# VH-VL binders against Exosome complex component Csl4 (csl4): the designs that were tried, part 6

Target 1, 189 residues: Exosome complex component Csl4 (csl4), of Saccharolobus solfataricus (q980j9)
Amino acid sequence: MRTQGELTLPGEELAVIEEFMTGDGTYEQNGIVRAAVVGKIFYDMLNRKSNVLGFKKIIFQHLKKAKYVIGIVNSIKEDSALVSIVGIEERGLASPISAYLHISQISNKKINNVTDAIKIGDVIKAKLLSYTFPLALTIKMKDLGVIYARCSRCGYLLIKQDENNLKCQRCGNIEQRKIGSYMVKKGGN

## First folded at step 18 (VH-VL)

Design s1 (from r3 with heavy chain V33I)
Fold by ESMFold2, fold request of step 21:
Structure s1 (fold): chain C 189 residues (1-189), chain A 118 residues (1-118), chain B 107 residues (1-107)
Amino acid sequence: as target 1 above (189 residues)
Amino acid sequence: QITLKESGPTLVKPTQTLTLTCTVSGFSLSTSIIHWIRQPPGKALEWLGVIYWNSDKDYNAAFMSRLTITKDNSKNQVVLTMNNMDPVDTATYYCAHDYDWEYYFDYWGQGTLVTVSS
Amino acid sequence: DIQMTQSPSSLSASVGDRVTITCQASESINNYVAWYQQKPGKAPKLLIYDASYLQTGVPDRFSGSGYGTDFTFTISSLQPEDIATYFCQQYDDLPLTFGQGTKLEIK
């Protein structure tokens, strides 16, 4: 069993079924209870269930009004990425919200692979397309997309050079992304 | 040290407008969320409304036709205005600090009893 | 609006007793419940948040549990200073709503 209140990602093991049954935000696979969504783990000791906490209904109303959200790319599949919404506009969330980004919503240009435009660990600025689970995102608009990324070779902060390129100041690596309103530009602060 | 203090009149006549001021200290109002809550004598607490860091507001629908919440970040003040007071509005009025946009209250003002009678 | 139904309305217990108070929500609110202590003439004091977490500085004789619609608040060994009214609050949806309270007395 994991630590109560610990952050979990989809697919991570939470318990064996003899310890805790499935609850909200979880599923069972071959006797193992796993997270179905991003969130904080909640073990209900009274009913012996594993849960991943859903967000408050109040927060849903803020999502509906939001001009943009901030997310972190958690995993990438063939045609989509799982994204953890960690902020609504200028304000961070204590409990992240699971969403997905389909390849068709990344760019107006044709893209063969999700990884040609975003990578795991990238911070993205996005808009919501849907308000029912699973929450769907888009980054097609000019100001949407990757706003913060680290170098895939050395882990140092990448700096925006131009519309399509990020450069690592430590090792010189150049990487392409679907870039939004990037936090650090080659002109400095 | 985080503190909140309600101030304003303690006696109001029916139909008059109540204005209460919550003066805060120990935190920045520009990054904080403040709620107004009242407690009629011997009864449950009633949530009135909230003002967010960016001055957006949410009001309890039961009171929203009569309520206005405003703030002045530079004065550390949040102001509640409630029109058309009635004896049923007699209560202790509190302002409260929201814990990090979670909608529960880690700090409360001392409260001020407002009596509505002729 | 989410109703919070709290029971009992009042309770008498001896020092050292285990005291249990319950709240029932009219719909599932996950674990979004807080518990407050209110002494006569004073503002509420936060004891428990997210159903089971103790607020900083709260004695460990206080605890909470529950998920969904049924929540419990427990004092493991009642102390004289625990005389107060206790109540729950849901914060899953607006308007925020409170239980009517449980008046706890020492007998």
Scores: ipSAE 0.613, ipTM 0.841, lowest interface PAE 1.2, mean pLDDT 90
Fold by OpenDDE, fold request of step 21:
Structure s1 (fold): chain C 189 residues (1-189), chain A 118 residues (1-118), chain B 107 residues (1-107)
Amino acid sequence: as target 1 above (189 residues)
Amino acid sequence: QITLKESGPTLVKPTQTLTLTCTVSGFSLSTSIIHWIRQPPGKALEWLGVIYWNSDKDYNAAFMSRLTITKDNSKNQVVLTMNNMDPVDTATYYCAHDYDWEYYFDYWGQGTLVTVSS
Amino acid sequence: DIQMTQSPSSLSASVGDRVTITCQASESINNYVAWYQQKPGKAPKLLIYDASYLQTGVPDRFSGSGYGTDFTFTISSLQPEDIATYFCQQYDDLPLTFGQGTKLEIK
């Protein structure tokens, strides 16, 4: 069993059927309950079911009106990333919303690896590609992409070096990102 | 530290308009969400509407035709106006704080009893 | 509108007893349920949110469970100060709606 509230991608294990049965957004395979969709894990202790949560309908209405969202990259797979939406435009959310970013929605140019554009922990500015569950994001526009990132070596906030590269002023490390409206000023924030 | 307080007339005649003010402290209305809820004596709670930080609003459809919510950030006040009051509208009226889009309420005003009577 | 039906409407129990209140939604609302405690002449107090999470500062004798349409609120060991009316609330969709309440008394 995993931690309740934890984000999950499709195909990931949530529990064994002896402990929890399948619930919303899940399926069974070989005695294992797996996530069918992107979302937060919720174990129904009363009915002994594993569920994957999306978002409340009320928030959906606000998302439809939003011009952009702010998210944190939670995990990365070969062709996609799991993102926690933590803000709608300039306002934060108390409860993060799970979304995914497909490699095809990172850039108009061909990207070979998701990790060439984003890293775990990066803060990104994104737009909603669709308003159906599972929630899909895009960062293809010039102003969309990574807006905050930390050095993978020393953890220091990176500054923008050029259009596609961020530099660490502490250790000198240079990292590639799909950079949006980058928010870190020279000297750090 | 966070407080909400309802104020206004406690007696309204039928067909008249009710105006209540919610005064807040400990936080800014420019970054917060405030809801209005009422409760008839001995009955369940009823959600009336909400005003967001950007002055956007949502109303319960049952009251939309006669309910208006406004705010003044500089005064830390939210105002509820309800037209054509009826004895059935007799209730304790609350304003409540919403923690960033949760739509459940962590802080409440003490409530003010409004009686509609001839 | 989503209807929230609580059961029972009233309940009397002894100190130390396990108390259970149920709330049924007219449609699935996932885990978007809160539980409140309201004492006479006071505003409601938030106890549980997201069906099973305990609000900060609330004693752990209070708990919530359920998902979808059926939810339960439990007091593991009833205390004298727990005399109040309890309400469930859904916040999946507007308008926000509450249960009719459960008046809890001590024998």
Scores: ipSAE 0.813, ipTM 0.915, lowest interface PAE 0.5, mean pLDDT 94

Design s3 (from r3 with light chain S52Y)
Fold by OpenDDE, fold request of step 21:
Structure s3 (fold): chain C 189 residues (1-189), chain A 118 residues (1-118), chain B 107 residues (1-107)
Amino acid sequence: as target 1 above (189 residues)
Amino acid sequence: QITLKESGPTLVKPTQTLTLTCTVSGFSLSTSVIHWIRQPPGKALEWLGVIYWNSDKDYNAAFMSRLTITKDNSKNQVVLTMNNMDPVDTATYYCAHDYDWEYYFDYWGQGTLVTVSS
Amino acid sequence: DIQMTQSPSSLSASVGDRVTITCQASESINNYVAWYQQKPGKAPKLLIYDAYYLQTGVPDRFSGSGYGTDFTFTISSLQPEDIATYFCQQYDDLPLTFGQGTKLEIK
């Protein structure tokens, strides 16, 4: 059993089925209850169920009006990325919302690999394409894309070198990204 | 310390407009969310509407045609305006502080009883 | 609108008793429920949020449980100062809605 209210990612263990059954946003595998979605853990002690909390319906209404969202790249597949929406415009969300970013929605130019444009852990500015689940994102617009990234080699904050490249001031590594309104200044702050 | 205080007329005639002011202290309206809730005597609480830090608003659809919420950050004031008041609108009106945009209320004003009568 | 059906409407109990109030939502609202205490002539006071968490400064004799549609508010040992009306509230969807309240008295 994990801590009530703790953030979980898909695939992570929440409990054993002997303690808690599957609830919302969870699945059972080999006697283990695992998270199916990103969100906060909520153990229903009354019904003995493990749940991963979804977002409030109210938040969904705000998403419909939002100009942009802020997300964190959680995982990358061959043709898509899983993104956790953690903010609506300038306001943070208490509970992340899962969304996906298809490779076709990264750039107007053909990209061969998703990893050439975004990496796990990157913070991105994106827009919603639809309001049906699963939520789809786009970062095609010039101001959309990576706004915060760390060096894949040393973990240091990257700074913008040019329109498509970020540079590490610590190790000198240069990485390609679909860069949006990048927020990291040369001073590392 | 966070405080909210409602002020305005306690007696309104039918068809007239109610204007209430919520004066806040201990926090900034530019970073906070304020709700209006009313409670008829001996009855349940009723949510009226909300004004966000960015001046966006949401209203209860039941009151949307009659209700307006505005704010002045510099004065630390939120104003509720409700048109075409009726005796059924007699209630204690509260402004409340939203806990970090969670839509539950950690701080309340003391409330002001508004009576609608001819 | 999401309806919150609260039960019972009134309750009388003795000091030291375990008191239970329930609230049923017309649809699933996850854990987005708050509980308030309102003493006569006073504004409501937040006791529980997110169905389970105790608000800072609130005695631990107060607790909340439930998920989905059925929620429970409990006072483990009723104290004289607990005489009040208690309300549940959902904040999953707009408009925000409250239960009809439970008036708690001491025998």
Scores: ipSAE 0.757, ipTM 0.893, lowest interface PAE 0.6, mean pLDDT 94
Fold by OpenDDE, fold request of step 21:
Formats: structure tokens, sequence, C-alpha cells
Structure s3 (fold): chain C 189 residues (1-189), chain A 118 residues (1-118), chain B 107 residues (1-107)
């Protein structure tokens, strides 16, 4: 058993089935209850179920009115990325909301690989394309895209070099990103 | 220390407009969420509406046609206006602090009893 | 609107007794439930949030449990100062709604 309220990612172990049964946002595999979605863990002690908390319906209403959202890239597939929405505009969410970013919604220009534009761990500014599930994001607009990124080599915060490249001030590494309103300034924030 | 205090008339005639002011201290309205809740004597709590840090608002649909919430960040004040008051609107009115945009209330004003009567 | 059906409406118990109050939501609301204590002439006081977590400064004789539609508020050992009306509240959807309350008295 993990800590109540702890953030979990899909695939992570929450409990053994003998201790807690599957609940919302979970699935069972080989006697292990695992998270199916990103969110906070909630063990229902009364009913002995493991849950991953969903977002409030109220938050969904706010998403409909939001100008933009802030998300963290948590996984990348061949043609898409899984993004955890962690903020609506400048305000954080108590529980992340899962969304996806298709490669076609990254740039107006053709990109070959999702990883050429975003990396796991990147913080992105995005807009919702629709309000149907699963939630779809877009970062095609010039001000949308990566706003925080760390060097893949040394982990240091990257700074904007030009419109498409970020540079590490520590090791000199240069990485390509679909850069939005990048928030890291020279010298570190 | 976080404090909220409701002020305004305690007696309103039917059909008149109620105006209540919530004055806050210990935090900034530019970064906080304030709710209005009322409670008729001996009855349950009723949520009226909310005003967010960016001045956005949500209202209970039951009151939307006659309820308005505004704020002045510089004065640390939130104002509730409710039109066409009726004796059924007699209640203690509270303003409450939202913990962190969580929609539960960690701090409350002391409340002000508003009586609607001829 | 999400309805919160609270039970019982009133309860009388002795000092030291275990007290249980329940709240049932008309639909699943995950763990988005808060519990409040309201003493006569006072504003409600937050005791439990997110169905389970104890608010800072609240005695540990108070607890909350449940998920989905059925929630329970418990006082493990009733104290004289616990005389009050208790309310549940959901914050999954707007409008925010409260239970009708449970008036707790001591025998």
Amino acid sequence: as target 1 above (189 residues)
Amino acid sequence: QITLKESGPTLVKPTQTLTLTCTVSGFSLSTSVIHWIRQPPGKALEWLGVIYWNSDKDYNAAFMSRLTITKDNSKNQVVLTMNNMDPVDTATYYCAHDYDWEYYFDYWGQGTLVTVSS
Amino acid sequence: DIQMTQSPSSLSASVGDRVTITCQASESINNYVAWYQQKPGKAPKLLIYDAYYLQTGVPDRFSGSGYGTDFTFTISSLQPEDIATYFCQQYDDLPLTFGQGTKLEIK
C-alpha cells in the first residue's frame, strides 16, 4: 500500500488485490491493483478499494472557459503524447487531468517525431481542442508549447536560444522544442 | 491571520435589494476565492455563489436572475447584491474563504442575520 | 443538482459514545466531501475535507470515511463540547450542496 493522497501515474502499483480491490481509475493485473490514469490515490478503507481520483465536474466547467492550460508531458508514443493537465491558466489543480496531444496538433509545419517537439517532463502551455473525452490538446499556436524544459544530458534548466532551440548553460547541449512562451530566463529564474 | 466580516443592513423590506459587503484581512483577493453561503434559521446551508481571483463568477442557478457578486481587490471587499428580496430570503448570510480553489471552506465570517419583513 | 441526504436528522448520545452520521450523494462524487461542525450562533467549522483528511487543529476523535456515494462521519468518543449540528457538503459539481444537517445532543 502506498500513501493516501500520493500522486500516481498509469501502470504504477497501488496495492495487492487481497488488501484492496480495484476501484475508479484502476485495473487488476496478476493480483496487483494498478493505476489506469494519472491522479491522486484514494484508498477507501470502508469498502477496501483502491481509487485514482478523477477531476471535479466543476473543474471541467472551468476547462470550457479556460484560455489555456498547463500540462506536464508524462509519456510519449509514436504519434501522440500523454499530458497531465496540472493547471488552468495561472492556477494549479489539486488533481491532474489526463489529456493527449496528437502529433498533428504540435505545429503547423510538419514534424517527423513527437520527441522532436516535446520531451517527457516538459511543461507545456496548451489549449483544449474539444471537451469530449479523452481530452485533446493543441500547441499549434505560436505562444503555445514548451514553457519549461530541462537538459536531457545534465538536467539543468534550458534557456531559449532561438525560436526552435533551447540551450543548456551548464553543459552546452542544444535541444529542439516546440517552444511557447518560454519562462526560463538567462541566469535562471 | 485570515479574517472575514460581513456588513450591511440587517433589515430589508420585501421587493428591496440586499447589499452585503465582505471585508477580508490576512490575504489578497487577487489570489483568493470567496464564496457566499446563507442559512435560514434552523435550516440547512445554501450556497449562493462564488467570485474568483480573476473576478470570474459562478452563481447558484436558483438565484442567478437576482444575484450579483463583485469585488474590489484594493479595498479587500467582496459585495453581494440580491434583488427582489422576500421573507423566504430571511437567513444568516456568510462569506467564506475557499482553501485553494477546492470549493470547501476553511475560514468563515461570523455571518450576518438578514431579516426580510414589512 | 447533487443531493446530499444526511442521516439521522437528530441524534442523542452519551459522553464517551461512538457517534456515526451518514451522507449519501445522489450520484458518485469521488471523495469530494467535507464535514462541518456548527455550534449555536456560530459559523460552520471545517472538520474533514476530501472525505478522509482531518483539518489542522481538529481532534483525532473525528474521522471521515467513504467514497462514491456513501460517506460516514464518526466521533469515536463523544465529548460534551461536541454538541452541535453537523453538515456534509459536496464539491464535485455546482451548485455546491449541503446535507440537511444532524443535530447532536448529549443525554
Scores: ipSAE 0.741, ipTM 0.884, lowest interface PAE 0.6, mean pLDDT 94
Fold by OpenDDE, look of step 18:
Formats: C-alpha cells, structure tokens, sequence
Structure s3 (fold): chain C 189 residues (1-189), chain A 118 residues (1-118), chain B 107 residues (1-107)
C-alpha cells in the first residue's frame, strides 16, 4: 500500500482489491487498484476505498480566470502529452490537475514529434483552451512553453542557448524545446 | 508568529455601514489569503468572503451586494465593509488566515462582536 | 451551496469516553473537510484538515475520517479540556460552509 497523500500517476498501483476497493479516480485491474488520474492518494478507511483526489471546484473556477498555468509533463504519446497542472499563475496547487497537450497546440509551426518540443519532466507555462474535461492546453504563444528542463543525459538544469535550444552547462548537451519564458539562469537557478 | 486582530466599531445602527479592519503580523499580505467569517451569538459560522494575494476577491453571494473587502499590503491590513447593516447582522466577526490557499483556516483573529441596534 | 449537516447538535459524555461527531455534505466534496474546536468566547481552532490530517500541536486523541459525503470526527478519550463546540467545514466549493456545530459537554 502507498502512503496517503502521496502523488500518483495514472497506472500506478494504489492497493490490492482485498484491502481497498476502487474509489474516485481509480480502476481495478487483475485485483489491483490503480490510479486513473494524476493526483494525491486518499484512502478512505471508513469505506475501504482508494481514491485519487480531485481538484476543488473552487480551484476550477480560478482556472477559468487564469492567464496561464504551470504544468509538468508526465507522459508523452504519439500526438499528445499528459500534463499535470501544478500551479495557477504564480500560485501552486496542493493537488495537481490533469490536462493534455495536443501536438497541434505546441507550435504554430509544424512539428513532427511531441518529444521535439517537450519531454517528460519538463515544466511548462501553458494556457487552457477549454474548461471542460478533459482539460486542453496550448503553448503556441511565444511566452508559453518549457520554462524549466533538465538535461536528458546528466539530469542537470538546462540553460537557454537560443530560441529553440537549451544547453547543459555540465555536459554540453544541446536539446531542442518549445521554450517559453525560461526561468533557469546561468550558474543555476 | 502569525497573528490577526480585528478592530472597528462594536456598535452599529441599522442601515449604517460596518467597517472592520484586520491587522496581521508574521506574514505578508502580498503572498497570503485572508478570509472573513462571522458568527451570530450561539449560532454557526458563516463565511463572508476572501481576498487573495493579488487583491482578487470572492464573496458569499448572500452578501455580495453589501460586502466589500480590500487590503493594504504596506499596512498589513484587510478591510471589510458591509453596508445596510441590520440587527440580524449582529455577530462576532473574524478574519482568518488561509493556509496556503487551501480554504481552511489555521489562524484566526480573536474576533470582534458587532451589535447592530438602534 | 453545499450544505454540511452536522450531528448531533449536542452531546454529553464522560471523561474517557469515545465521542463521535458526523458531518454529511449535500454533495461529494472529496476530502475537503476541516474540523474546528471552539471554546466559549474564543475563536475556532483548527483541529483537522483534509478530513484526516491532524493539525500541528493537536493531541492525537482527535481524529477524522470519511470521504465524499460522510465524515466523522472522533475523540478517542474525552478529556475535561475538550469541552467546546465543534464545527465541520467544507472547502470544495464557494461559498465555504460550516456545519451547525456540536456542543460537547462532560457529565
């Protein structure tokens, strides 16, 4: 069993069905309760259910008014990315909100692969395209895109080299990203 | 140490406007969320509204037409203004600190009893 | 508005007793419930947040459980200093709303 309050990603194991039944944001597979969405784990001890916490309705209202959100890229598919919204503008969220970023909403220019623009673990500045689920994001605007990224080789924070490239000061690796208002300064952040 | 303290008149006449000030210490209003809650004598708590770090506000719809919340970060003060007071508005008024924008209250002022009477 | 129906309205128990207070939300609010203790003439004090977590400095005889619509607040062993009115509060949606309160007395 996982730790209550721990962040979980879709597909991760939360409990066995003998201990906890499925609850909100979960599904059962082969006797295992797994997370269906990104969020914090909450075990309902009273009803013996595993839940992945949803976001507050209040927060959703703030999302509607938000100029931008901050998200973390959790996974990448062929034509989209799963993003966990972890902040509304300058304020962080206690519980991440799942959203997706379609390849068409990455750049005004055609990109061949989502991974050419973003990678798992990247922090992105984005805007919401819709306020219905599933939440759709866009980073097409110039100031939107990756704002924090780590080197795929050595894990060190990357710095902005030019409009589309980030460079690792540790190993010299250069990586392409759809770069927004990049926040990492030379010498570290 | 986080502290909040309500101040203002304790007696208001009907139809008059109530103005309460919440003075805070131990934190900055520029990075915090402050709520106003009231409690009629012997009754339950009632949420009035909230002011956020960026000066945005949310009000209880029941009071929206009469209630205004403002703040001055430099003075560490949040001000509640409620118009057209009625005896039914007699209550202890609290300002409360919101823990990291969670909408529950980890710190409260001591409260100030406001009586509306002719 | 989300209604929080709290029960019972009043309760009398002996020192050492297990005390249980319940709060039912009019709709599912996940775990976004807080519990407060209010002593006479004092401001409410946060005891539990997110339905389950004990606020720092609060004795472990206090606990909370529940998810969705039904929530429970428990004092495992009632102490004399626990005489107070207790309130639940939801913070899933605005306006924030509180339960009616439970006045707890000691026999």
Amino acid sequence: as target 1 above (189 residues)
Amino acid sequence: QITLKESGPTLVKPTQTLTLTCTVSGFSLSTSVIHWIRQPPGKALEWLGVIYWNSDKDYNAAFMSRLTITKDNSKNQVVLTMNNMDPVDTATYYCAHDYDWEYYFDYWGQGTLVTVSS
Amino acid sequence: DIQMTQSPSSLSASVGDRVTITCQASESINNYVAWYQQKPGKAPKLLIYDAYYLQTGVPDRFSGSGYGTDFTFTISSLQPEDIATYFCQQYDDLPLTFGQGTKLEIK
Scores: ipSAE 0.655, ipTM 0.870, lowest interface PAE 0.7, mean pLDDT 93
Fold by ESMFold2, fold request of step 21:
Structure s3 (fold): chain C 189 residues (1-189), chain A 118 residues (1-118), chain B 107 residues (1-107)
Amino acid sequence: as target 1 above (189 residues)
Amino acid sequence: QITLKESGPTLVKPTQTLTLTCTVSGFSLSTSVIHWIRQPPGKALEWLGVIYWNSDKDYNAAFMSRLTITKDNSKNQVVLTMNNMDPVDTATYYCAHDYDWEYYFDYWGQGTLVTVSS
Amino acid sequence: DIQMTQSPSSLSASVGDRVTITCQASESINNYVAWYQQKPGKAPKLLIYDAYYLQTGVPDRFSGSGYGTDFTFTISSLQPEDIATYFCQQYDDLPLTFGQGTKLEIK
């Protein structure tokens, strides 16, 4: 078994069924209990069950009222990205929340690939499109999109150069994104 | 070191308005979440409401019509106002520090007993 | 509102005894339960959060367990300084609600 409170991703092994049975947010495959969703692990020692915690109902009400959320792009598939919501407006979350961003919700302009507009590790400002799981995001609005990114060449912070381009201040590399209210603009503010 | 201290009147007449001040030290109200909770003598604690870092609020619906929570970040003060007090509102009133927006309380004020009596 | 029903309401035990107190939530609250100790005339003191974890400085004789609706608080070997009222709190949803308390007395 894993460490109580440890973050897990879908498919990761949590326990063998002889140790702990399936609980919330888990499934069994070939005698192995695995995470079905992202979240923190909680082993119920009283009932011997493995759980992956859902967020508090209180937090769901904050999500419904939120003007925007802050997320980190975890992975990119052919037509979507998995995003971890790490903040609601200006406040960080103790536990990230899984959401997804479909290619049709990235830009009003047609794009061929998700990676033409966002990359793994980017911090994005987004809005919730739905309040049922799985949570869907949009970054189509002009203030939504990438707000912080690091250079793929040298790892330094990228600075907004113009409406479509970010520039690395260390190595001069230029990268394109669907840019939102970017945190650092030309002039180093 | 985090501290909270409730202050205000200890005796209030029925129908009057109660105003309590929570004075805090060792942390910034601009990044913190503060709750008000009361305990009637010999009874369970009752959650009254919360004020967030950005001054947003949530109130217990049972008290919402007569309850106001405000704060002044520069004075390190959170203020509870409760209108139309009744003898059943006699309780020890606490302000409490929320651990990192988790909704459980790692630090409590000492509490102040407010008696509502004619 | 989520109701927290605590049992027993009072308890007498001897030093060294194992003491068990339970809370039952009226709906599933995952593990979002805290346990507090309150001595007469004093503010509550946090002992356990998220049903399981000891707050810093809390002795190892205190423990918590449970998930969903049924939660257990245990003192493995009762000490004289453990005379207090103990109560649970749920924090899955607003309003935050508390158990009625268990008054623990030592013989």
Scores: ipSAE 0.662, ipTM 0.861, lowest interface PAE 1.1, mean pLDDT 90

Design s3 (from r3 with light chain S52Y)
Fold by ESMFold2, fold request of step 21:
Structure s3 (fold): chain C 189 residues (1-189), chain A 118 residues (1-118), chain B 107 residues (1-107)
Amino acid sequence: as target 1 above (189 residues)
Amino acid sequence: QITLKESGPTLVKPTQTLTLTCTVSGFSLSTSVIHWIRQPPGKALEWLGVIYWNSDKDYNAAFMSRLTITKDNSKNQVVLTMNNMDPVDTATYYCAHDYDWEYYFDYWGQGTLVTVSS
Amino acid sequence: DIQMTQSPSSLSASVGDRVTITCQASESINNYVAWYQQKPGKAPKLLIYDAYYLQTGVPDRFSGSGYGTDFTFTISSLQPEDIATYFCQQYDDLPLTFGQGTKLEIK
């Protein structure tokens, strides 16, 4: 088993079924209990169940009012990305919320692959399209998209160079993203 | 150190308006979430409402028609106003600090008893 | 509104005894329960949050458990300074609601 209260991503192993059964936010695959959503792990020691904590109903009301959310790209599939919502507008969440970003919601321009516009680990500014789980996101609007990213070659901070390009100041690598209100710019240019 | 202190009248006549001030210290009100909670003598605590860092508010529906919460970040003050007081509103009134927007309370004021009677 | 039903309403125990207090929520609230101690004439003090974790500075004789609707608060070895009223609070949904309290007395 993992550490009580540890953050987990969808698909990660939490326990073997012989020691902990499935509970809220979990499923079984081949004798392994896995997270179904992003969140904090809570093992119910009395009933021997693995849970991934759902968000408070109160937070749902704040999501309905939000103009934007902040997320981290956790994984990328053929036509979508799984995203952890880690903030609502200017305020961070202690417990992340699972959401997804479909390729059709990334850009008004045709995108062949999700990885042409976003990468795992990117921080994105997004808007919610739905308030029924699973939560759907969009980054189509001009101010939405990648706001912070690290270099795929060396891991160093990328700087916005122009409308479509980020540059690694450590190794010179140039990467393209669907860029939103990016946090760090080249000399304000 | 984080502190909260309630101040205001201790005796109010029926139909009058109660105004209580919560003065805070040791944290920034502009990034904090403050709740008002009351405890009638010998009874359970009763949540009244909350004011968020950005001055958004949520009120308990049972009180929202006569309850107003405001704040002044520069004065470190959160103000509770409750109209049309009734003897059933006799209680100790607390302001409380929300832990990191989690809706449980790590710091409470000392409380002020407000008696509503003729 | 989510109701929190607390049991027992009062309890007498001796120093060194194990004390158990329960709260039941009217609907599932995951682990979103806090426990407070309130000494006579004083403001509540947070002891446990998220049903399980001790607040900083709280003695380890206090503990909490539960998930869903049934929650337990335990004092493993009662001390004289533990005379107080104890109550739970749910924070899954607004309005925030509290148990009616358990008055703990020392024999």
Scores: ipSAE 0.538, ipTM 0.801, lowest interface PAE 1.6, mean pLDDT 90
Fold by ESMFold2, fold request of step 21:
Structure s3 (fold): chain C 189 residues (1-189), chain A 118 residues (1-118), chain B 107 residues (1-107)
Amino acid sequence: as target 1 above (189 residues)
Amino acid sequence: QITLKESGPTLVKPTQTLTLTCTVSGFSLSTSVIHWIRQPPGKALEWLGVIYWNSDKDYNAAFMSRLTITKDNSKNQVVLTMNNMDPVDTATYYCAHDYDWEYYFDYWGQGTLVTVSS
Amino acid sequence: DIQMTQSPSSLSASVGDRVTITCQASESINNYVAWYQQKPGKAPKLLIYDAYYLQTGVPDRFSGSGYGTDFTFTISSLQPEDIATYFCQQYDDLPLTFGQGTKLEIK
């Protein structure tokens, strides 16, 4: 089994069924208990169940009031991305919250692929569209979108060059994103 | 070293307004979450309310008509004001440090007993 | 409001005994339970958080378990300095609520 309190992503193995049964936020596939959502693992030793912790009901009220959330892109599918909400406005969360970003919510401009606008590992500033689970995000607004990214070629920090382009300081690679209020910006005009 | 200390009157008359000050040290109020909790003699703890890093607040509905929590980050002070005190409000009042916005309390003030009587 | 029903309300035990205290929540609160020790005239001291984890500096004879509605706090071998009242607290929803306490005495 994994470490109590360890962070897990959807689909990851938590236990074999002989060790721990399914609990909250988990499912079984072929004798393997897997995470259904992102979150921290909690093994219930009394009932021998694997859980992925849901967020506190208190946090739901903060989500409803939030002007924006901070997320990390975990995975990308044909028409959507799985995002871990790791902060509400300026404050980080101890336990991330699963959300998704549909391709239609990325930009006001038509895009062909999710990966044309965001990539795995990107940090995004987003807004909640809905307050029903699973949580839906949008980054269509001017200030929403990628706020921190690393170069796909060399892994070095990308710097905002203009409205749609990021540039790698190390290798010069230019990458396009749907850019929000980017953390590191080229000086001057 | 995180410390909290409650100060204010220990005796108030019914109908008067209670003002308690929590003075903190060893951490910044601009990044912290502080709660007020009271304990009537021989009874369970009662949560009164919370003030967040950004000065947003939540109050227990049972007290919200009479409670105000404010803070001054530069003075390291969190202030509880409770109007229209009654003898049933006699309790030890604590301020407590919230661990990283998790809603459990890793540090408590020593508490101050407030007696409400004629 | 989420009610925390704690039992027993008082308990007498001998040094070296295993002591068990329970809290039951009126609805599922996942693992969002903390346990506190309060000695007479003192503020509560955090012992356990998230139903399971021992707070730094707390002796390992203290432990916690449970998930959902039923939670258990255990002292594996009671020591004389453990005379206190013990409380559970839920922190899944506001208002934050506490068990009424268990007064632990040594025979």
Scores: ipSAE 0.697, ipTM 0.868, lowest interface PAE 0.9, mean pLDDT 91

